# VH-VL binders against Small ribosomal subunit protein eS1 (rps3ae): the designs that were tried, part 2

Target 1, 206 residues: Small ribosomal subunit protein eS1 (rps3ae), of Methanocorpusculum labreanum (a2sq57)
Amino acid sequence: MARKKQSGGRKVEGWKAKNWYKVHAPEFLGKQFIGEIISSNPENVPGRVLTVSLGELIQDYSKQNVRASFKIMNVAGDAAYTQFNGHEMTKEFVRAMVKKRASRVDSTITVTPLGSTRELQVTITAFTINHARLSQVQELRAKMVKVVEDSAKEADFESFVSAMLKGELSKKMFAECKPIFPVRRIEIIKSESVSSAADRAAALIR

## First folded at step 1 (VH-VL)

Design a08 (framework fv_pozelimab)
Fold by ESMFold2-Fast, scan of step 1:
Structure a08 (fold): chain C 206 residues (1-206), chain A 121 residues (1-121), chain B 107 residues (1-107)
Amino acid sequence: as target 1 above (206 residues)
Amino acid sequence: QVQLQESGPGLVKPSETLSLTCTVSGDSISSYYWTWIRQPPGKGLEWIGYIYYTGSTNYNPSLKSRATISVDTSKNQFSLKLSSVTAADTAVYYCARQYSTWLDRGYFDYWGQGTLVTVSS
Amino acid sequence: AIQMTQSPSSLSASVGDRVTITCRASQDIRNDLGWYQQKPGKAPKLLIYAASSLQSGVPSRFAGRGSGTDFTLTISSLQPEDFATYYCLQDYEYPWTFGQGTKVEIK
């Protein structure tokens, strides 16, 4: 919350009244109400991040173990509007995917969707049926990375994020990796919005 | 019970834009993919593209340069625009609901009745 | 794009017959295949998803089998309402692609 002092001919100090702001999901996720925040100063509202259950947001209970994060970009009246900031599968859900004597293949990459000014860092995890040797692990990692990178080159930010959140990218990765080594499941378990180089440079000077 | 109904002009001149709307009733348009599929007279089915209720789209590469799908959640409708039409675009156009799950199970569970669009001068 | 090929393109059958339609994918699609029935002048209707799962409300005489590249739809005892064109659809990769159709006609 922000504190402000006011002064004039008569010296006055105090707190500004606090207001509730209704936070809405991005346009491509329906602009649904996702929560409320309180602030005495609307200038302090942008930059806040809210995390909600993806399953509840899109009313798909198969996604209840996925958390989506949204960053407030602007305020209009008592409404705050957000952009997608990332997602993650709960650690308990991911841990439940691990099987004894099987392999887990992880890779973290940064992609820039077509026409996007924003980058997205994504973490891909593959779970095999049986233990994989190093050469198979390397081939699986290379293939799953290529599928995600190729998808990002062909889709705008919203389309890429939707495909990722709905499991379309996981489906494609599974298809491409199956001939290399038996896989049980492949998921993008986490994504995180990354500041552009220009934004990072600006922040260092301010 | 979910019902879908296509509407729009049945005759479009060559080089103009074909415009169709699908109205969804019996359930909210939210939480599903919504799809356009076409069928030229006497021929098979061709998937045109989908829109997720939030506005995200994907198109058949063969039609991507000409097709635009949009959604209006307040009216429970989604629409197709296909530019620069030719006689090859004459077809019955269907709208359909696409169901998909984490278990890689996707299908079209509800379809509109279809609307014939003829491209002729 | 994945090419789906159906055989035969058409067949003639009598009520009570066992009808088999095949669908072949140009690459491995796992079990990501559906079957649709289309009667003249009507929209297609989903019969089977995930290669072998019967859609609610569809008669048990319809059965799907297969995985990988080779798939089969069987109608165990053909009924008068089953004379229609049948399409397979792969939902493995976009663009989703249909087979060219198999027309089941009365003898």
Scores: ipSAE 0.000, ipTM 0.439, lowest interface PAE 13.4, mean pLDDT 83

Design a09 (framework fv_zigakibart)
Fold by ESMFold2-Fast, scan of step 1:
Structure a09 (fold): chain C 206 residues (1-206), chain A 122 residues (1-122), chain B 107 residues (1-107)
Amino acid sequence: as target 1 above (206 residues)
Amino acid sequence: QVQLVQSGAEVKKPGASVKVSCKASGYTFTSYYMHWVRQAPGQGLEWMGYINPSGGSTKYNEKFKGKATMTSDTSASTAYMELSSLRSDDTAVYYCARLGYTIWDSKAFDIWGQGTTVTVSS
Amino acid sequence: DIVMTQSPSTLSASVGDRVTITCKASQSISSWVAWYQQKPGKAPKLLISKASSLESGVPSRFSGSGSGTEFTLTISSLQPDDFATYFCQQYNSYPWTFGQGTKLEIK
């Protein structure tokens, strides 16, 4: 999605002068160019969210089914810098994981990485080989949640997100769940950045 | 262990077609793109294209459009590459190769099949 | 198409030598270069990815460097097992292309 051939510069629309801003991915994803936006006022640039193919961003074509979202935090000159806001796997990709007569186990949890002021809401889905009973579903769900929560307690925001996007968390969940019930695949299919509990509490007071 | 096993050597006449298979094991077949590369006798390597086994989408080197067809069977963890209208200059060893990946860098072709020799002669 | 040119096409060396193979791209490919080793009758084996990342299980005497349009593969102390043909590959832009190969042979 990124417009690599055009970035930065000045544009006039009507009689309003507008500036082009070259948007960059976060440092931990290599500060790569992810797109450009136009605004007449740099104060209106922060807060915008851009969604790009993860595969295009990191030039890994195997990740074309993953879409990553980035929120602009600040502007310096004609460059805009972002922080990770979330990801999702395409509906078609997730649907293709479903097998006849197998079970699907979903769980949505909120985690706070070590030292982070930001919370991340993640959706985990597991696909079994055989139909699972309710007790097995409950046990798989609990184990998946535990693995992700434990990982968040030991990693800062960027390290946690990196492990999630690399598939390292999926690999850990698979290893831990395999002894409980036969699983075919476990993925974190979606994540979304949310305000911390402290920030939400502060907003209610103000 | 991770491996790709290809079908055996083929000898074909000009105008015929050939279908080469590549069976994957030791990893999740749908999680990696499968590429095809050929090597004519005494020559270098030539990229033909890829198939994404998840969904079956393909990309071909322009040189092979209309000549090569890539397909996959997810239940058998097998990729296929069919060449039509064979000519003498299609004589080569055909390889399947897995594209390894990380979110910061693709590993390029980390796992290769052993190769399938296709000989086209009159 | 991006053309990958290797030099030399053939290199004669002795065990213990330091050898360097160069790969030049017709346009900038950033760091998206891989290096492969191929022995007669065998499939290529990945040695280096993303210009300088050593593949697991590959001896540390192999190293890669470069960015943009010029890349090098270095073998610091040649061993008997290293006599083979070496190929570079760009995977920055489709179609992906390989160099013509460098045959490393016994002097």
Scores: ipSAE 0.000, ipTM 0.442, lowest interface PAE 11.4, mean pLDDT 84

Design a10 (framework fv_pamlectabart)
Fold by ESMFold2-Fast, scan of step 1:
Structure a10 (fold): chain C 206 residues (1-206), chain A 121 residues (1-121), chain B 107 residues (1-107)
Amino acid sequence: as target 1 above (206 residues)
Amino acid sequence: EVQLVESGGGLVQPGGSLRLSCAASGFTFSNYAISWVRQAPGKGLVWVGEISYDSSTINYAPSLKDKFTISRDNAKNTLYLQMNSLRAEDTAVYYCARTPLYYKGEWFDPWGQGTLVTVSS
Amino acid sequence: EIVMTQSPATLSVSPGERATLSCKASQSVGTYVAWYQQKPGQAPRALIYDASTRATGIPARFSGSGSGTEFTLTISSLQSEDFAVYYCQQYDNYPLTFGAGTKLELK
């Protein structure tokens, strides 16, 4: 709720003053300031998405090549509060991981964290040290998927996202896949939140 | 539940071409590598080639590389074998066979029932 | 290419007996060997993979052993449905290769 919407008398239509809203990250990621947006109507603030460097957000500059997206859910005064919407490693960063005489294994899956009504579509990419055989690629891909799915069954939304963004899931996938075939790197290069019907309705009518 | 069904076999003249199909059902076809294996009448099994789940990697038996082309259409759950410049020695039952998930190595389970290709005048 | 040699070509046995089938590789293939059963007019059926692991649904009377270049498939207490041709296959190196088969027939 924006109390400032109720402050004072009639305003001239079409020339209403624009206000700056301070956007904050979700509490599980420190609830810190992540940016400002401008709007003349607070009803148009929810539903907007901001993308920031994960490295700056968690004060870990090894994550500078990861961009995190946040969707504004509500406004209180001049503050806007968000929920995690997804992440993406920069195209240049991922491209730099490609080596000659190696294999790349990709998989996109949708997971529902424990007790969550929200879903995440995640893209996993693995890079091997040497060229892998078809069965090795297939088994490697299946193991990566299983690790991520099992992790989602054991963690709530916030815990799963934190583990993903901090690289804990990547470390676990690496450890589990290493006995199958020599792996150089495994990353969740992208995630995208699946919108609920309520979120879509709120964006349309509010 | 899990099935592979080959089709497209028949009689063809020497020098002719045929396209075989393998229809998959009961599993997520797009997650599996699939092979073609042939067997001449009264003889043993001979590996023809394999294709990865996404078609990015295709491997052939060296003696058959210039004659056969393997492809797949994941939207149709179908595997293909294009056979060109056929000779009498290509007469065989052609099987498609799946590489199992979570298992290291190129062994096969299940197999299709096979489709007979006869190269004769 | 790796040549897989199966022996004997034909093995005559009676129900209830033990059958031992041999498969030899021209060079070491580790444990990367599978065994298949094929009945007339039917597709092959996987029995064993990784030299000694039974495939799903395969009865305990089937067992595999071996590593390197020498492998065996053993069928304890043969049943009437076991009379078939058996093939070994290596998957250590390309091209993938099969043995010529051992025909198990009623004595």
Scores: ipSAE 0.012, ipTM 0.557, lowest interface PAE 8.9, mean pLDDT 86

Design a11 (framework fv_emicizumab_arm2)
Fold by ESMFold2-Fast, scan of step 1:
Structure a11 (fold): chain C 206 residues (1-206), chain A 123 residues (1-123), chain B 107 residues (1-107)
Amino acid sequence: as target 1 above (206 residues)
Amino acid sequence: QVQLVESGGGLVQPGGSLRLSCAASGFTFSSYEIQWVRQAPGKGLEWVSSISSSGSTIYYRREVKGRFTISRDNSKNTLYLQMNSLRAEDTAVYYCARGHYDILTGKLYFDYWGQGTLVTVSS
Amino acid sequence: DIQMTQSPSSLSASVGDRVTITCKASQSISSWLAWYQQKPGQAPELLIYDASSLESGVPDRFSGSRYGTDFTLTISSLQPEDIATYYCQQYDSYPYTFGGGTKVEIK
């Protein structure tokens, strides 16, 4: 159909119109534009996950090897709004941390930040200077876990994620583990959002 | 080009009411926290109120709580401040300021300010 | 509330002089402090954020530094267009608080 005014809108007759949606980061990460998604139906946009370079998002070259993931929660007009979904360090970056005749200590835990209904599964990796014995590995693992769990008990979701991405938690783990056994580097190499109890209940009903 | 334009100021008697507006353009209004900051004639800056991008989180300075109401209409790119039970000490230029999130911390500083609108409360 | 104390309240200097303005927080605010410049009859403008980061477009004669809860704004070579009142502001927690301002005048 012809429209008298072009500002009245153009339509694709009998077809679903494709629209571009501008995706924005969460408020605590500056609400910056992180990408565009095309969809014929706004209802199909929520739930999608976008992954971007953290270094590009925050304009910090030292974070180029960190990828951050965001899940679209809602759409308003041509804008899509997200929540933090996780992060990971690139495989090449983690591989560069490995040294011959040293030990690697890994631990994966789930934390619930203060007052949050959202859970994060985080993977912590420590690299020692020398080969560590089993008892030393166990003690390092326990200390790394305790530092991260204690931090989660004292910070809300956004503050915890910010401290994690900024490297503040890595700094704290390094300081606490140094007296146990010589460590070269400790990092949270990955995080993943875990479904809330409400989200799991909703999924079961459907 | 980011612009914030305040309006609605004027002369009002003590106990009266005024509604201020801040019209935003040149950016995605619905993505930013916006602030009201005031300045009494010849005095310093004083934060009044903040509203989150969705409108769900609101803060007030103690002296205006219960008398002032901040709100926003994202469909109109407009911020409001409803001021009731006005007092002589509320006399000030009222600025609208955009909150820019500090990149990783969720902390927020004011990167763009409007030109202000003068509110005078006197008999 | 976090109190921000600025000193001096006013100063008069010559063109080309180094000018220093200080701001002290009543408690730790990390680096969550901004500096604003307000020229007579105008709205404030952001100069510095995160204690030491220059806002784009701001001349490099302006700089900020932090030592504990003490913050300093420095103008390395004062220019006539720098006549203004300068304010520090903490954004660590609500309520947001400003310093009392420092009026900079040229002799």
Scores: ipSAE 0.000, ipTM 0.435, lowest interface PAE 16.7, mean pLDDT 83

Design a12 (framework fv_zigakibart)
Fold by ESMFold2-Fast, scan of step 1:
Structure a12 (fold): chain C 206 residues (1-206), chain A 122 residues (1-122), chain B 107 residues (1-107)
Amino acid sequence: as target 1 above (206 residues)
Amino acid sequence: QVQLVQSGAEVKKPGASVKVSCKASGYTFTGYYMHWVRQAPGQGLEWMGYINPDSGDTKYNEKFKGKATMTSDTSASTAYMELSSLRSDDTAVYYCARSRDFWTGYLGMDVWGQGTTVTVSS
Amino acid sequence: DIVMTQSPSTLSASVGDRVTITCKASQGISSYVAWYQQKPGKAPKLLISDASTLESGVPSRFSGSGSGTEFTLTISSLQPDDFATYFCQQLNSYPFTFGQGTKLEIK
């Protein structure tokens, strides 16, 4: 979008005190350029969140309806470096997955990847082929939660996020759940970084 | 031809454990869930749980978690149910019964074992 | 837990009678009900699955109906072999629960 880069030209006096920072995705996603931001004070750059199309970031057309968010952690020269902050599938995309006479099974859980101080709250949604009974819903929910929790115990933060964003966790959940009840689709539709126990403890002192 | 044969009656003292067996024949053992149901003297039926012999996965009624353990041996086509820390109120007839996968359209237990009487006394 | 309540608890009838046993669920369970027959000293026998599907080998005088919270088992012309205790079971949610039983006895 031209407006994201060219706005400074209209505010010439303010522009003289402002700098452009090139924002890069995390190393495990190839340090791709994801956007530019403008600020007069480098100390105000960390903490900002940028949201981009995952499909454009990883060059995968099938992920165009997935948006990934990144939080700026530090600045070096004119470059800003980020950490993964979460993702979300658009409401329209998720709604299109619902079929008549089928069931939607949702679960929101918090996982801590192996060796990570960061927690992720993830929302898992399964769509069945036919309407599911309450007992089937309970068993599907338990199984999909277990698959994601077990995956988090065996993968570090970057490996877990990569598997999640590339659809590897969705494929594993589908394979594990299919013998229980025919599922049409199963996805992690949303993830969000949450403060660690240490961060929450630190906040009580401030 | 399709048959479930259970082990014989047991008399146990309080605090003991008992392991009941259920041998399947005449069908593909791993194609069906195996349920355990008990019936105390003069009482109704109480579902304890099931095991999927194909995966080893189990589902327990909360009342029996930590009390009953269900296992299976696919080589022997035999399911087992072990009760620990027996009390007098565990006196009952214990049945094994098969069902099709509940997810595929057969609902209910169509073949039952003859029952195993477990008596817990003094 | 879903509570299954049968009525009547005891029913006296004569050969040739039409008898109906009712089963009520404390919550909606769609059609996920099975009916069993149990004779003294014997294991239960499955009669009906999915509320109305007659099990192979079960006489056509047995029929089931109902959906949601109220279900019925009907025997259209009672035979001597039918005097037994009948149980309904819900298979909609864990734990699977049975009704308390209906004893059908000779009048």
Scores: ipSAE 0.000, ipTM 0.467, lowest interface PAE 14.8, mean pLDDT 84

Design a13 (framework fv_pamlectabart)
Fold by ESMFold2-Fast, scan of step 1:
Structure a13 (fold): chain C 206 residues (1-206), chain A 121 residues (1-121), chain B 107 residues (1-107)
Amino acid sequence: as target 1 above (206 residues)
Amino acid sequence: EVQLVESGGGLVQPGGSLRLSCAASGFTFSTYEISWVRQAPGKGLVWVGEISSDSSYINYAPSLKDKFTISRDNAKNTLYLQMNSLRAEDTAVYYCARYIGSLWYDKFDYWGQGTLVTVSS
Amino acid sequence: EIVMTQSPATLSVSPGERATLSCKASQSVSSYVAWYQQKPGQAPRALIYDASNRATGIPARFSGSGSGTEFTLTISSLQSEDFAVYYCQQRSNWPITFGAGTKLELK
């Protein structure tokens, strides 16, 4: 039987206080191994954020230009477990979506999924085929926001994030906006976990 | 009407090269990701590769990346497939196909009629 | 690469009947499966995307279902124009792969 040189944070002579922790994605994304970190103290592991390619995580290359971030919440043995912290499309990919004489419609909103103790700030961007007038831009923005807000009212945190990352929200926005003005693409290009309104209020008072 | 029209197919000797074109009309070509897909006579569909709207990323089927090069000229609304070191197994109808929507719900919503490439001596 | 296995290779049915076509992935592809129809001498036509969503203009008699590794395309009350080859396709894992197709033919 071969002896393993390192496992479960085993310390070897000459490697004083060096422990490896295997970081895993949340259960709703399959608890996939997403990376390793090194630390001498398990108390310093929670709170760290790791960013990985969403395409690699869920084995879908169409999402290779999407980066997902995960915050370590706890450690058990040599394993570290995470919560979804946000996502963003690479700057290069988003930049490539910009076209001369077309319009870009942006909106950043904060949503609270059903029963969630967490808020999620999402940035929605729509790209039109041709230049849109102000009234059309305003209608597109209002419709995009409504679709996302309505979806958040109907889904818990994990379900909302899953729908967002799978592109279900982008599908709904595209279908709803297409009759208003010719749309080339609508994406949620970024999401970010934020402190709840209650937590911020508590911090201001206490 | 959205149209994709492939051209450039024909008979080529083993080891030879050929360049296919896909001419797009009826939509803003420069804003869509487009793929090449091939189909050998009497066989199924096989994905060849894809190119982003601005050519910032280009991906190929692993077995084909050293033989094929995908490029596009957005000013001419044209997609290209450069094929080198062709062998008999590359005999197929080659289609160009457009993605619609976003990266997450991509589907091939419009296809060209295809152009036949025959590799034979 | 993920292998997509379609069955049966050929299905003989009559107009007005229900046809169920199967597609099995060698590993989980979640819901990232599309279905295409191809008639002789023609390019493929999109029918279903994300396992169960009908493409624009596709009649209600076409429906898709499934998740993980097993997917089905169902055509209720077959029409004469539905005799064609049907392909499933996954986009969950690189590279994109298609099934070998199911030929729907007149009994």
Scores: ipSAE 0.000, ipTM 0.430, lowest interface PAE 12.5, mean pLDDT 81

Design a14 (framework fv_pozelimab)
Fold by ESMFold2-Fast, scan of step 1:
Structure a14 (fold): chain C 206 residues (1-206), chain A 121 residues (1-121), chain B 107 residues (1-107)
Amino acid sequence: as target 1 above (206 residues)
Amino acid sequence: QVQLQESGPGLVKPSETLSLTCTVSGGSFSGYYWTWIRQPPGKGLEWIGYIYTSGSTNYNPSLKSRATISVDTSKNQFSLKLSSVTAADTAVYYCARGGYPLYWSDAFDIWGQGTLVTVSS
Amino acid sequence: AIQMTQSPSSLSASVGDRVTITCRASQGIRNYLGWYQQKPGKAPKLLIYAASTLQSGVPSRFAGRGSGTDFTLTISSLQPEDFATYYCLQHNTYPWTFGQGTKVEIK
């Protein structure tokens, strides 16, 4: 009937009770409880990122120095559901890999897993036993990048992330790189979820 | 071009289990979310649930106790079983590509033609 | 569950007309909204995702606007093939929910 102003509208937001939301890991990592957050409005919950120890999440002590990040996408009742957003090895852990008179080979690449619209920016680091020449560094970088890119072309997003987090990709890179130059360790030390080029292009259409 | 085709019995008796299969052809099956949606005659659309090719599922709470979605990647198929059916379950059932998580380009972009399932004695 | 209400439930229009359909969510869904077109006896077809992004292959006469709770679909110059039922879908909050549909009929 009338465009009457809602009674108490100006005071409603300031007087809302806050609720706790139980945050769950993605299904492919088991919908395990990973934390709680508080909010007065469920629509403000999506978009938040929680970081947990991967070692605790998958109950593997060898992964205690790996932190996995999850972004809340949806809320149902008092539960919040997440997507994998990235991972990072602690700076202390990576620093411990550095040895005197050895080389470090770094590469940051973006991969798109099979059938995925999501891209992952991953940082690969290899530590050699002895000092490597420029040509050897270039060959190591090319080989480790190819292994990761080939794996991404053959695995869906969840399978690729699982292989990465469990160290399967690191083991494969080590095996492939060892014949080129003596390698002490090779790791994917960081990953971050990004929008695909196609998604960015589509977003520009008004 | 990717095509989806539903198959299964068009008539199910009350209290029995409704079973449908969606076959995907003409493109990649792995790495996608696959969804079931239904539409009672003359009414709107209702989301049933999704499955990711790893086997991860999510269901509409209204159907969760009766619905089971499974995947067979060797056959490029995913299936819906809905137990203890009643006349209220009479609907056209669609399979579609898309689900959770729905990103900007991960909407329900490809649909099967739909199959009518009538629940009647 | 989030209730999606479309307005109007039906409308009559002529070829060349500008048609606007609205969709309202019972709570905030950000831009997690898609628009689908369904012709009699056929499966729905995706027109717009992320509230305003046109699906590849869909004519530019279709446009989506809105965020939060209020959304619109506009057809700038209605064509004969556009007579159909249009549905909005929110995928912000489980369960995913569709609007009741808006039927666009020939005048």
Scores: ipSAE 0.000, ipTM 0.443, lowest interface PAE 16.4, mean pLDDT 82

Design a15 (framework fv_retifanlimab)
Fold by ESMFold2-Fast, scan of step 1:
Structure a15 (fold): chain C 206 residues (1-206), chain A 121 residues (1-121), chain B 111 residues (1-111)
Amino acid sequence: as target 1 above (206 residues)
Amino acid sequence: QVQLVQSGAEVKKPGASVKVSCKASGYTFTDYYMNWVRQAPGQGLEWIGVINPSSGDTWLDQKFKDRVTITVDKSTSTAYMELSSLRSEDTAVYYCARALKYFDWPLFDYWGQGTLVTVSS
Amino acid sequence: EIVLTQSPATLSLSPGERATLSCRASQSVDTYGYSYMNWFQQKPGQPPKLLIHDASNRATGVPSRFSGSGSGTDFTLTISSLEPEDFAVYFCQQSYDYPYTFGGGTKVEIK
């Protein structure tokens, strides 16, 4: 569930005193205050993930149905600094895009933005106007994947994420896919930050 | 006509390593991911990991730790799974199965015939 | 990891009867209005064969007597009228998250 942005601070009084840490969004998204967390030990603060409404964060209410997640990387004093960890469109919002007798085309890929050691797993969904044949579905899928992969080769991590969250990648995919088969809507409905390929392989080995 | 043909049965002693091959034909090898799944006698299916033949990147189940290595040889359209430090519990039929490169359903539309690896106690 | 529990472990039926197989996930495998649950059939000495993907979509060449349903954590595979070739072991599998996991299987046997 998304939590709302909070301001101000308080010292918790209970059986054990704890400190409040002010969590900030990454600079490319305005370095805004996105929430507070409480901990008795600053070493336990990094690694936590906070989810907020993208619409509230970037002051664009057309993005109210998009949730952005941020992972705390480090603490300086009573401030905690994050990196983008992912996003998702609410299930009800995506369901509203589905129409009878139309096709849904899904693809999940991993991209590495230019100069980044971080990988991002993105889920792309396209909704057609009419039912598409398997060959058309495969061609649409290949094209939308290529557009996203090509965009990642030309943009650093922050620029790629910004373009994705603002809908610029969706516009580009729509323009490129429309000549293949009529597309009603195309979106990157989810993204998740992942470790490098080597780190991911190491993490999955038991 | 899509086919995945695996290497023959192996009998190994505990502590040894085994390398199973899976030769693909009838499609473009680099257009599909290759997964490895095993099945112990009388047990269910257990996913081991996957490789992207285009890049050589792998994603492995943590249960196997650093005992598993998955590789490909693009020139022969062959995937390999090597499992080291074998235990009797590793006795199983090992399968390769393909999945579409850019989406995870429909998954495993074609499977290899399986390779029985027996680890004698 | 996501644990899949299949029931019953064994289902003894005669040809022509309806088979109903259940698969329960330890957490929801739904996202964006879709359920990432697949069903496979396995016969002795053979690899598994894909029957159903995305909870309810039949794979190419699979007879219409096979149908899948369900969402969230509860899924069902139904065989409306058993044919002799349908007596096999059936596995559910989730593609929602890594590692991919399979259920323990349901054996559909004669008698």
Scores: ipSAE 0.000, ipTM 0.424, lowest interface PAE 15.4, mean pLDDT 82

